# VH-VL binders against Rho GTPase-activating protein SYDE2 (SYDE2): the designs that were tried, part 15

Target 1, 120 residues: Rho GTPase-activating protein SYDE2 (SYDE2), of Homo sapiens (Human) (q5vt97r660to779)
Amino acid sequence: IDAFRHYSFSDQPKCSQYISGLMSVHFYGAEDLKPPRIDSKDVFCAIQVDSVNKARTALLTCRTTFLDMDHTFNIEIENAQHLKLVVFSWEPTPRKNRVCCHGTVVLPTLFRVTKTHQLA

## First folded at step 5 (VH-VL)

Design c28 (framework fv_firastotug)
Fold by ESMFold2-Fast, scan of step 5:
Structure c28 (fold): chain C 120 residues (1-120), chain A 121 residues (1-121), chain B 108 residues (1-108)
Amino acid sequence: as target 1 above (120 residues)
Amino acid sequence: EVQLVESGGGLVQPGGSLRLSCAASGYSISSDYYWSWIRQAPGKGLEWLAYIDWSGDTYYSTSLKSRLTISRDNSKNTLYLQLNSLRAEDTAVYYCARSEYFYSGYYFDYWGQGTLVTVSS
Amino acid sequence: DIQLTQSPSSLSASVGDRVTITCRASQSVSDYYLAWYQQKPGKAPKLLIYDASDRATGIPSRFSGSGSGTDFTLTISSLQPEDFATYYCQQYGSWPYTFGQGTKVEIK
């Protein structure tokens, strides 16, 4: 069931229902990417829920402005309003993996809720 | 370099509405940054209100989301904040601010000078 | 929500002093996602430190940040006249993003 097809993630019209449960997100690629801020061919994709990074792919090689991928994110969410896929340029950082954003993900994304429950 | 100029402040009656503008220059608000509104009541600390990201998705403070709308006009390079059902506690200096699109990047690297809103009965 | 508590709330110092400000979180901040800002009276805040310890562009080396988890510190190694201001911490490791209450650094 593609529960997210029936919900608006915008603030208007007002949403009185938020989504909770285990969710599978299928990502098929990205196009019209901007050049990375650093001169790196390594990128990764992250899934963000309400501006928080929940999961990411392994490092991928970006061709030019196009990224081919077939990946499924399995995430647990509680009262989620916004879901987004973002492509980042990667650089090593001693304390953490810090990357810069590039590109717009405009390819089809298919949302499915595979198990529904509320966190206690 | 980035410059942000807020406008639309002043005296407003309780129960009224507030609409603020933030004119950006030196950088496009439709490019790879997040744009935010943050307020500060006189003598108090900072409170984040809302931001809009590169794709136009909006995010709001939980306590204010029913009264708050953030929007932008890319052709005018201007960010807006609408706050309805004003209360005395909405009295504050309102700032617009920019955040870079990093994986860790939701800190605020440039701020406008702020506009004072006074809600008085 | 993660609540940030700064200590001290205010302090008096002289030029040349070493100043230390702490920021304690009510729960662990992930991946060092903490920033520090400086605000002078009548002015907007200015970013000093991000990712707990990285200095923003143009920020003097006398400003340093450290810490992880629930305990973070901003240090000014030798206070200058232009450093008298209020300092705020901010976490962005968990939604919603929150600020500390501020620490005022006053001239002695």
Scores: ipSAE 0.025, ipTM 0.634, lowest interface PAE 4.9, mean pLDDT 75

Design c29 (from b1 with heavy chain S99T T105S P108Y Y109P; framework fv_firastotug)
Fold by ESMFold2-Fast, scan of step 5:
Formats: C-alpha cells, structure tokens, sequence
Structure c29 (fold): chain C 120 residues (1-120), chain A 124 residues (1-124), chain B 108 residues (1-108)
C-alpha cells in the first residue's frame, strides 16, 4: 500500500504498442539527396529512436545527389515507438548538421514502413 | 527574423472543442525545424503538450493524448492544435514554440522562439 | 517522466545582488540537456541558457548556468531591474520534455 505512494510514472509498464529488443538495420545507399546546404560534400547516416540519435556512420562522400553505402546498424531498443534512418550533411560545427533524407518505421506494427521525404 | 502568431483561443463551454492555429513567418516549417504546443494555466507553470517533428511524426503528453491532435499545413506555413472534450482545468494560455533540428549527440530540443500565446477559457 | 523541482520557489533580492536558482531532477538528465527560461508577467518565456551552460544569442553575461546529472544551477551575478521575473528550467534529455515549477525573483 505504501508502495503505491512511491509509484513513479517512469516505472509504469508500457502498453503493447511499444517494443524492446535488439535490431539490425541494413542500409544500402540513398538517391535523390539535396545538394549540401553549405560547402561540405560529406554526409553521415544516423539511426534515431523516438528522436534520439543512437548510432551513426563515419563520414561518407556524397556524389552530388546520391550516396553509395552498405552498412549495418545494431541497436538496442527499449519501449520504442518510432525508428528513423536519417542522412545529415556534415559541418565542423556539429549543431549545423542538416537533414538530407529520411525514412520512418513504426515499430509495434511489424512490416510497416514509410518513406517520408526526399530532397531534390 | 522568426515570428510565431497564435490564434483561435476564446471562451468555450465544458465539453466543447477548439482549433488553435500558429502562423510562422521568417522561416519555412518544411525546413529543418519542428514545433511544439505548451500551455500555462493562470498563475501556474509551463506544461508541454505535443510536438510534431520535421518528418511529421507526432508526440503527445500521455495525460492529454486522447483529447488533442497536433497537425501542420506546410503550404500555409501553419501549425494547429485541436482540443477536444475541454474541461475547466484546460483554461490556460497556449503557446506554440519552435525548435531548430540539429544533429547533436542526443537530438533532443529546447525552445528558441515562442509565440505570444492565445488564451483559452473553459467556463460555463 | 523526469520531474524537475526548483528551489527556492520564490526569493526577494535587491539590484546588484547575486542570485542562485537550483533545479533538481528526479532522474539523471543526459548530456547536459537542460535549458533555462525567463518569463515576465503577461509575456511568453524567453530562452536564456541551453545545454546547461551555453547562453542564447543576446543574453547578457551576468546570466550563467552550470550543473550535470540531477543538479543544475542558474546564477545571475549582479541583478538588474529588468531581471525581476519568473525563471523555469526544462530538460530535453528524455521524452517527454518537462519543466520545473518556476522560481519567482521579486524585488526586496
């Protein structure tokens, strides 16, 4: 009964719409990327879970509007709803990195994938 | 310069609905930004309600998720908040706020520009 | 959810005083992801500090932030007349984003 007085919202069970576990994401390049906004031709790819950056690639050279790569991300997911794969243009000042392309996967819905933006 | 202007507030009966609007100028909502709604009851603190990120994914306060919907119209450069089943406790000034999306080690936002707010009063 | 508790809830100070406001988190805030806002009566909040210690553009040097983990501090080194306001902390290290309850800085 006293335990109820110490119950924290952060300790509440998540509903079945959230998923946890290990995930491997295989990424095979990107096309129709926007040219970098600043004078950099370097890009990198990041995996985001619920808007948090979990992993990224090393810098890659973008050839105008396309990127060739073959990379696997291994991530641990905890009570997650959304998974995104994002391509950023690289800047020496980290806070100036810009989005070039992304895709989103809704995690509790197996086999559902959305393509949500390609920059020309 | 960045400017956010809220509208759509007013007096509503309990159980009623309102749609709030936030018109942005000085930047495009289709760029590398995302938008939040935050409210403040008279004389009280700030409460985050919802955000829509640059990709269109939406996130809500768990206590209010069933009663609000955040959306945007990129062609009008406008953010919306639909409020349903309003209660006296929902009386507050409602602010829209911008976050510039950067790659940072965590990617989470802070609110660098705020609108002036629009008052919603729920009373009989 | 991470709850933020500000201390004190209010304080009285004179122009020229050094003012310290504390924000304590119920759980560790990742990577210094804490911001401070100033709000004057009838106005929207204004960003003062982000990433625990970085001043926003145009914010006077008398405002400084520090801290990590669960304990964060906003300091005003020499209070000016325009600084009488309510101050809020906000964490963005964990979703959902939460604010402290506010600290009112009042004229003595």
Amino acid sequence: as target 1 above (120 residues)
Amino acid sequence: EVQLVESGGGLVQPGGSLRLSCAASGYSISSDYYWSWIRQAPGKGLEWLAYIDWSGDTYYSTSLKSRLTISRDNSKNTLYLQLNSLRAEDTAVYYCARTEYFYDSSGYPYFDYWGQGTLVTVSS
Amino acid sequence: DIQLTQSPSSLSASVGDRVTITCRASQSVSDYYLAWYQQKPGKAPKLLIYDASDRATGIPSRFSGSGSGTDFTLTISSLQPEDFATYYCQQYGSWPYTFGQGTKVEIK
Scores: ipSAE 0.015, ipTM 0.593, lowest interface PAE 6.6, mean pLDDT 74

Design c3 (from b1 with heavy chain T105S S106G G107T P108Y Y109T; framework fv_firastotug)
Fold by ESMFold2-Fast, scan of step 5:
Structure c3 (fold): chain C 120 residues (1-120), chain A 124 residues (1-124), chain B 108 residues (1-108)
Amino acid sequence: as target 1 above (120 residues)
Amino acid sequence: EVQLVESGGGLVQPGGSLRLSCAASGYSISSDYYWSWIRQAPGKGLEWLAYIDWSGDTYYSTSLKSRLTISRDNSKNTLYLQLNSLRAEDTAVYYCARSEYFYDSGTYTYFDYWGQGTLVTVSS
Amino acid sequence: DIQLTQSPSSLSASVGDRVTITCRASQSVSDYYLAWYQQKPGKAPKLLIYDASDRATGIPSRFSGSGSGTDFTLTISSLQPEDFATYYCQQYGSWPYTFGQGTKVEIK
């Protein structure tokens, strides 16, 4: 829950640098979730690098608008520009199984400059 | 319902630059979906150029990356495409389009709403 | 990259005919992630089918899609005059997402 309080939702980071290396992202929880359906209780969290899914949690049951958890993503990134942590609601339709986004957090610029290499 | 209206096309000179606009109505461009620019040269097929998603992340066609900039103004609910170093081969109708997404796609998928398109002609 | 090849490249048919257009992928397309679009002369493309077989909102029932893996088909069960158009397939199973070259359907 506290993890999201440390980040501002923003359209674009000010610095557009490319980043490579190993990264650990620790997720403590979420609050004020906006499920697309009132009866949707199952969610999962995913980490995306430049819109590509790199890792996800197992399905979790959400209580009203709270998701309380403790999970660490360990990912390898190469020439990456953006990181996102996304909470999805799970839908049970088999062939048309579509996961709708509850919310998105874009990591601040500080994390993008920790280890930066741009390949020619 | 969602409507997309492109503007900024017309006759432009080789070596110049252009900035296209796509005004969206009926849906906020920052609330969900991927938003793309796609072009079509006269009598030819469709070529995807760039996207910007609801969070502001951008991605570009590898062949055009150095000449393209996609951006947006959330307060105006408008998307922009800037193309530099124009060539005759950039003559095309330019469309903006909204795309659904799924978890396992991680990016745009299919385009459910398209603008009318704006014609760009690169000629002296 | 997955290359999509449509066949035929063009066809001529009469009103009331059953029209079949195929889209073949150079590699398997995962999870039925294939869409079909209709483009009338001078207009923007319009989504017809997504996820290989789902009709988009407002699309007449005469349009249907099927297929999986490398072979996909768009069928128009009874061609109407307003169906004069070029039809495109698009895959979104593997990046970069690619379009077919188009199939032109001539009516009249």
Scores: ipSAE 0.024, ipTM 0.635, lowest interface PAE 4.8, mean pLDDT 76

Design c4 (framework fv_firastotug)
Fold by ESMFold2-Fast, scan of step 5:
Structure c4 (fold): chain C 120 residues (1-120), chain A 125 residues (1-125), chain B 108 residues (1-108)
Amino acid sequence: as target 1 above (120 residues)
Amino acid sequence: EVQLVESGGGLVQPGGSLRLSCAASGYSISSDYYWSWIRQAPGKGLEWLAYIDWSGDTYYSTSLKSRLTISRDNSKNTLYLQLNSLRAEDTAVYYCARSEYFYDSSGTYTYFDYWGQGTLVTVSS
Amino acid sequence: DIQLTQSPSSLSASVGDRVTITCRASQSVSDYYLAWYQQKPGKAPKLLIYDASDRATGIPSRFSGSGSGTDFTLTISSLQPEDFATYYCQQYGSWPYTFGQGTKVEIK
């Protein structure tokens, strides 16, 4: 499922080899988000590589089910297999500073590596 | 209230395959939680096997990855575990368990807050 | 992998006793990401403590957790008849998640 309005990706098919290097990821928004609370206003977007958080946005105001943003992340990846884009709602939980998942997109097999990459 | 009920256990022949089910009630497995399988051999400790997260990504213990498949059916609110090439040492009580999904400044982390009753699998000729 | 070693492996105690169980990690556990579980014979484990020191919902105040880094402790301040069980620690600060071998608390 792709809940993001636009994002940039590689023009070449992803092979079964691992990718390393510097990568830039552009986000232009998200739609069809299903917040856990009807009145949830604050969200942020995080990038995970092989289940590790690599970067996140500051808190953003969400228009119910829509999020407008224009944000670029520069991350270093090392022998990466999976990249995940996640939108989180900022909501109080029994544990301090916890966030509930708000929406997600799985990148297609095509993606863009900005600077240096290595196939392993 | 969250309840998890495992089924599919019983006596299985060595070299056979096993498919366990975990029916969840009071909560949707398609939500923002991780769902795991954990086993316990008779008289032994706990061993984590696999989880599937809210996005459908699957993760497996290194020692069992080639023999395990975790999956879910959101329409049935049910989690599954398939284990192939069964051996005597796979004899255990198999539990399904829920973990909260959360993010903090250093990453995403989980612990197991609800467990099913377990289902016994005996691998014997 | 982070290996967790519990001490003692078993103990005998009487109702009213103070019981302490230690969980030692082979490597530092980040951000207090350690949980404790109670398991009674024939039953599933039950979460007692998470984030090293926070009690799970419905868990009596006699159970407390403490520690950081490589050394964690579960304390039962006044043992009750229903507390005779096996206790397990679990770390979730590093992948893969690992459990301790368990500590059996037996009636004396």
Scores: ipSAE 0.015, ipTM 0.600, lowest interface PAE 6.7, mean pLDDT 75

Design c5 (framework fv_firastotug)
Fold by ESMFold2-Fast, scan of step 5:
Structure c5 (fold): chain C 120 residues (1-120), chain A 123 residues (1-123), chain B 108 residues (1-108)
Amino acid sequence: as target 1 above (120 residues)
Amino acid sequence: EVQLVESGGGLVQPGGSLRLSCAASGYSISSDYYWSWIRQAPGKGLEWLAYIDWSGDTYYSTSLKSRLTISRDNSKNTLYLQLNSLRAEDTAVYYCARSEYFYEGSTYYFDYWGQGTLVTVSS
Amino acid sequence: DIQLTQSPSSLSASVGDRVTITCRASQSVSDYYLAWYQQKPGKAPKLLIYDASDRATGIPSRFSGSGSGTDFTLTISSLQPEDFATYYCQQYGSWPYTFGQGTKVEIK
């Protein structure tokens, strides 16, 4: 029995608050990957804002339960509700790149406010 | 193996509301696909109504948007369609159907269909 | 909206005949985003062709699709008894996604 569990976040509700600004998303790796076809060796990750592809990684070799990578997406978002990381199988024709069964992650947009010294 | 089973059809009164269900098996409705409702009036052609993608984003036919709601319950692996302010011209067989999600996001052909459920709107 | 008009609306044919069905769009359909479906009475539609010319899994080679822009064609090279059905085209190049009115293929 594995002590760790990974959850699919693709079924989370869309964020109700809208956010704008420059965002950096650091992606350190993936595990428990299951390619759509057992002989698929190449995948790539894409970041989507409100279901629109904004950026992608270079090709990554898959057909293993583990990918060790280090990639940062730098994107400008405008009035965005939702960010997604999606793993696609690679094909020479981009329209034939389909979602990998274990690579869909939904990342609700979060903001952080640092308290200042001026609190009375 | 993908199987879709629609239910909730039958005789409904004009001005009423309709709620249809589509139970999916073989694949998760929250995983890697988007799901549509399509209807067909007796002896007529096909009309796309709405889809919901794997992330929960919804899209509607322009002519029916004000009367339609598409939703899903991921825990039950079931799609829903609600249609309000029913008219005689809403009489049709209602299908749910699956489409694959591709990187360019613009491939919306339907590779698996349910059996359909008949809705009759009359007094 | 892109309107799709199929011709003919119906035809009568014999087993072994070559059948051609045309789908004409009111506006250009981008990137070959056109599909063809077969529907038998009382049954759900079945995907035959997608991306104008790609045959769906398990579909016999006698079915072929072609065309681009506003003019698309479905061809059945040698009609079989199981091919008597209604055929529909569908575009997905522009939202909302629209279907043709259908072409009924009847036995002579």
Scores: ipSAE 0.051, ipTM 0.622, lowest interface PAE 4.1, mean pLDDT 76

Design t1 (from b1, 54 letters changed; framework fv_durvalumab)
Fold by ESMFold2-Fast, scan of step 5:
Structure t1 (fold): chain C 120 residues (1-120), chain A 124 residues (1-124), chain B 108 residues (1-108)
Amino acid sequence: as target 1 above (120 residues)
Amino acid sequence: EVQLVESGGGLVQPGGSLRLSCAASGFTFSDYYMSWVRQAPGKGLEWVAYIDWSGSTIYYADSVKGRFTISRDNAKNSLYLQMNSLRAEDTAVYYCARSEYFYDTSGPYYFDYWGQGTLVTVSS
Amino acid sequence: EIVLTQSPGTLSLSPGERATLSCRASQSVSDYYLAWYQQKPGQAPRLLIYDASDRATGIPDRFSGSGSGTDFTLTISRLEPEDFAVYYCQQYGSWPYTFGQGTKVEIK
């Protein structure tokens, strides 16, 4: 299952560690996104670990610069240092038929995970 | 329609500095990655510098690294190239060019629109 | 770095003839990540073809691209007077992105 079920992210710089294992990353949404296009609302989110795409959502509807989402990424990581969420817009072109990158949600790019249940 | 207009080129002496500007119109500037591409007289095209949509990720050709600085001002729809320690080999027409970034890429793709270019001559 | 070699350096043809331009890569170019540009004297380059074979917006049907790996071709099926120009290939499959040295298509 979720190897990080008993962990919490910390804003305090106690130490920095590279981590490995299965991780569930839950995202509640994004605000202050760069608008993709005036009339385009189709987006998806991808989670990147050390610049590698690990998982993505289905297509979602963006409300102006606000994205409502309630999505959990289940990813396998190895010696990971950075997590980030990138919002991509689906912008089909007549000839490319590709997904274009139109924004990056600024989340902590370096995370710290502390196992707390042992001391609770 | 998409327009890119360069300015700032001219004659400068070796060791001098020059700042190029590119004014963009006809598209949402902040949704695109921008590059400078140069062409020496009678020669082919050489990519110089790339900047992502936010200004956070920047790449330079080895020939200009440490001497040139690319920047952008999305509020003004403008791209810049600050050129320091200019050499005779930097003599070229400098083009402002636009690129899309896709999910599976790490840099600029191809250049779908180009400005008219501005000539930089480095000579005594 | 991938070196792109274009051939011939100069191609002399008359209007109405077919032009075939070659671009060879020193290493395999992944995913058809190759573009072609046209440059007329005193003008900026203009995108013709991307992803080896897809025509850019507004480019006439007489222009076509083909190829994969290390061998790519730009074909102009029937040269029009406005097609006499220099043509460049560019790869974006491997960093740093590189251009070929150009092929000049001239009249005569």
Scores: ipSAE 0.017, ipTM 0.585, lowest interface PAE 5.8, mean pLDDT 76

Design t10 (from t1 with heavy chain D52S W53D S54W I58T; framework fv_durvalumab)
Fold by ESMFold2-Fast, scan of step 5:
Structure t10 (fold): chain C 120 residues (1-120), chain A 124 residues (1-124), chain B 108 residues (1-108)
Amino acid sequence: as target 1 above (120 residues)
Amino acid sequence: EVQLVESGGGLVQPGGSLRLSCAASGFTFSDYYMSWVRQAPGKGLEWVAYISDWGSTTYYADSVKGRFTISRDNAKNSLYLQMNSLRAEDTAVYYCARSEYFYDTSGPYYFDYWGQGTLVTVSS
Amino acid sequence: EIVLTQSPGTLSLSPGERATLSCRASQSVSDYYLAWYQQKPGQAPRLLIYDASDRATGIPDRFSGSGSGTDFTLTISRLEPEDFAVYYCQQYGSWPYTFGQGTKVEIK
């Protein structure tokens, strides 16, 4: 059917060109979370590309200052510069969904990206 | 400890240019929207501009649109405001301020921390 | 744009008294997206209340916010000497974000 590409990143000579393709992001949890802004133990994680929400998890229970999870996001990116993982506190009224902790991964604007898999 | 420290203010003649800087410390700078808010002597607060967490979106007050440019350097934890074609009415203390954002919002929210401000005087 | 009108312009009160500050919007502010700030002479503003009623970190419980739609109130239940300052409301429910003109709380 269609050809798909998967990429990995290299710490060897950086480059400034932006990244495009199919990407899998594995998230294993978070530590040093700041307290939820509302009286809620429920959180969810979202993946953002260039400040645009691409995907999110279902509701998860936050355990004091850490979050246990093992989740994979599969996303399509085009000329992407920045990838960010954000934990939000949940509230029945969406207006209360706020950043609970930080988690930022800069897409390799200065790193080589190597094609590692192609499915046709 | 969250700190925002502005610099670059001073006296400038009408039509001149000035660049303000804001140095951030004590938090992950790239997790926050940033804004410039000004206050003319003896007057109230006026929002000037904001920039998203990675600089992909910027917005300006109509009074400064086309003359001011907000930018940031996340590697240096720094926010900037390039001010061109300055007018007497731009005379104010300029504050940098940080904002959290929601999952479903495209702009900053309230300003939870502010810098001490830097005075810009536009006069001959 | 939403215009915020604060009243009164000046409140003259003594320590220990209750202060009630009003902020009225020209049109409905969505989702309680209203904040209150305190500013002392020569200092930067300080966040007191966000989402109309949520107290910011480190703010004493004598400060409380209430209201919805077009009518919002900041209450200081028992004024302390350090509370004499100018107070501003701000809406973030619609662009452009706007501030009220301020209410000065001064010692009687």
Scores: ipSAE 0.028, ipTM 0.647, lowest interface PAE 5.5, mean pLDDT 78

Design t11 (from t1 with heavy chain S30D; framework fv_durvalumab)
Fold by ESMFold2-Fast, scan of step 5:
Structure t11 (fold): chain C 120 residues (1-120), chain A 124 residues (1-124), chain B 108 residues (1-108)
Amino acid sequence: as target 1 above (120 residues)
Amino acid sequence: EVQLVESGGGLVQPGGSLRLSCAASGFTFDDYYMSWVRQAPGKGLEWVAYIDWSGSTIYYADSVKGRFTISRDNAKNSLYLQMNSLRAEDTAVYYCARSEYFYDTSGPYYFDYWGQGTLVTVSS
Amino acid sequence: EIVLTQSPGTLSLSPGERATLSCRASQSVSDYYLAWYQQKPGQAPRLLIYDASDRATGIPDRFSGSGSGTDFTLTISRLEPEDFAVYYCQQYGSWPYTFGQGTKVEIK
């Protein structure tokens, strides 16, 4: 569908299942992070659209199960159904230096245009 | 306490259909990729189908592609497998299994928790 | 697809003995993406080892994994009565994901 400039999420989505446009996501922090993997660890946040990584932050220090952050993602979405902000624990291994998934902030599966476009 | 509880198994005739369900509890369901893995009597394990956390990326084993449909309902913490056009060789215990994912994953990893399985018997 | 061949098919051992189980891949498994599972009769499989050598949570240290490329090994240093089971290897480095045919560790 049409490119949108700004979006907001309502408590009860009232639009079609698949939406396209430009989106700004402001992330102010996370609580209730899963302790076994992120407690006292460096972490980073990534935004996923339908399980595809779209953007990520630099490494951040996690204080036990609480992350205090102020970051904005600007992403383009195409026929999106699910949006998710995921907190990953940085857990380098000597063999492949990989990052483990841990802690998730769920975004609505649907969203609404607030200022610039008509709803589908 | 992580639990995966399967239901829906039973006896069906060749060409029939069956729907399996897996009820998840004790963890945040939409933080995990889910799979169905089956085991024919006296045989080894065979991966059947995979679904990502959002339900948008789905993979099937060649042996079931076009006949089986995997789906999930994150609001209900449930995983499903719709099985159509069943054959005698689909006879197996079907396990629901969860898989953690990592930033650079292109599919499920290893399976850290499994349900107890539900028996599907396809026979005349 | 990568075919995993486990050997031997059956190990007949007594409690207290060492068990060594082999898993060979028809082509290289990338990034050590290999797991081992234990299955007892009438039960679901249980994850033992992932990434070729990392023990899963709650798994006793008598279980260890090693190997890379095409040759992988699961070792049980001192068999306990509860360790008599079927063991499967699985690769997740290449699509489609495949399991070995299993090695049965039985009491003799």
Scores: ipSAE 0.180, ipTM 0.699, lowest interface PAE 3.2, mean pLDDT 78

Design t14 (from t1 with heavy chain D31E; framework fv_durvalumab)
Fold by ESMFold2-Fast, scan of step 5:
Structure t14 (fold): chain C 120 residues (1-120), chain A 124 residues (1-124), chain B 108 residues (1-108)
Amino acid sequence: as target 1 above (120 residues)
Amino acid sequence: EVQLVESGGGLVQPGGSLRLSCAASGFTFSEYYMSWVRQAPGKGLEWVAYIDWSGSTIYYADSVKGRFTISRDNAKNSLYLQMNSLRAEDTAVYYCARSEYFYDTSGPYYFDYWGQGTLVTVSS
Amino acid sequence: EIVLTQSPGTLSLSPGERATLSCRASQSVSDYYLAWYQQKPGQAPRLLIYDASDRATGIPDRFSGSGSGTDFTLTISRLEPEDFAVYYCQQYGSWPYTFGQGTKVEIK
């Protein structure tokens, strides 16, 4: 059983990585936003790790189709594979805070690194 | 316009395997949760599986857990369902369905758009 | 799991009449997380109502939803010929997500 558990590193690229640690994410704004309705002005930005909300901004006023901001999130991630910024419309009931169609930004994919076991 | 087109259905014997595909167009596929929902002939709707926008979070109905695998390819705007160890009770029309998510999302909500369905018949 | 029971199983009415469809849950459905779908023979389901009372895009105003907790209602104020179909309720407030067994609205 143990005879087959020698560790080796392949130099071929791996297609996925899972990473843990503290990450700082800096946002400067968003453009080409499609508000849910033409008179919708209030939005907020949320950062998601593997579809889980980690943090959000305060309410921000969306000017036509663009949003100016200067915000930094310091988030702790655990075995994270995807990182996503989503712009949501604001409604008093959170279940009605829906994604602004063109406000979603996908940040760099965090990859899982695997090692191959082989006989020495 | 939003379109979901299923394919891959057919006749298969018990214990067999089949792979369903769903081709999405008219929206940003990577922003949506996707589900498979089935309907046995003359019966009601049964949710089968869902996958989040990233492919990281996947849930299955107890009736298919361990036998079915849901996956997605965001670069190809495609959703898949690999069905193994098929049983007669898996006979159904399989629908691909889209779910928008909201800030306080706990999973797929309601299904706002559905494909036309693809028939899977498991019979000897 | 939350079991949804729809009643009546079949509703026989004429065009122009009011249809009232019931969906009862075995346990309270959180936050009005209930949707209604319409399905015609040979077709995929179509979303009508979500969050118990919000009408989906493109759905005529003759369709309305109401209710909370364990008792939900879909109302069609004046049946049109195209409204004769099977209607399903679905809850998404508790895992696993479940559908009702359906109510068939048929011509008398």
Scores: ipSAE 0.156, ipTM 0.685, lowest interface PAE 3.1, mean pLDDT 79

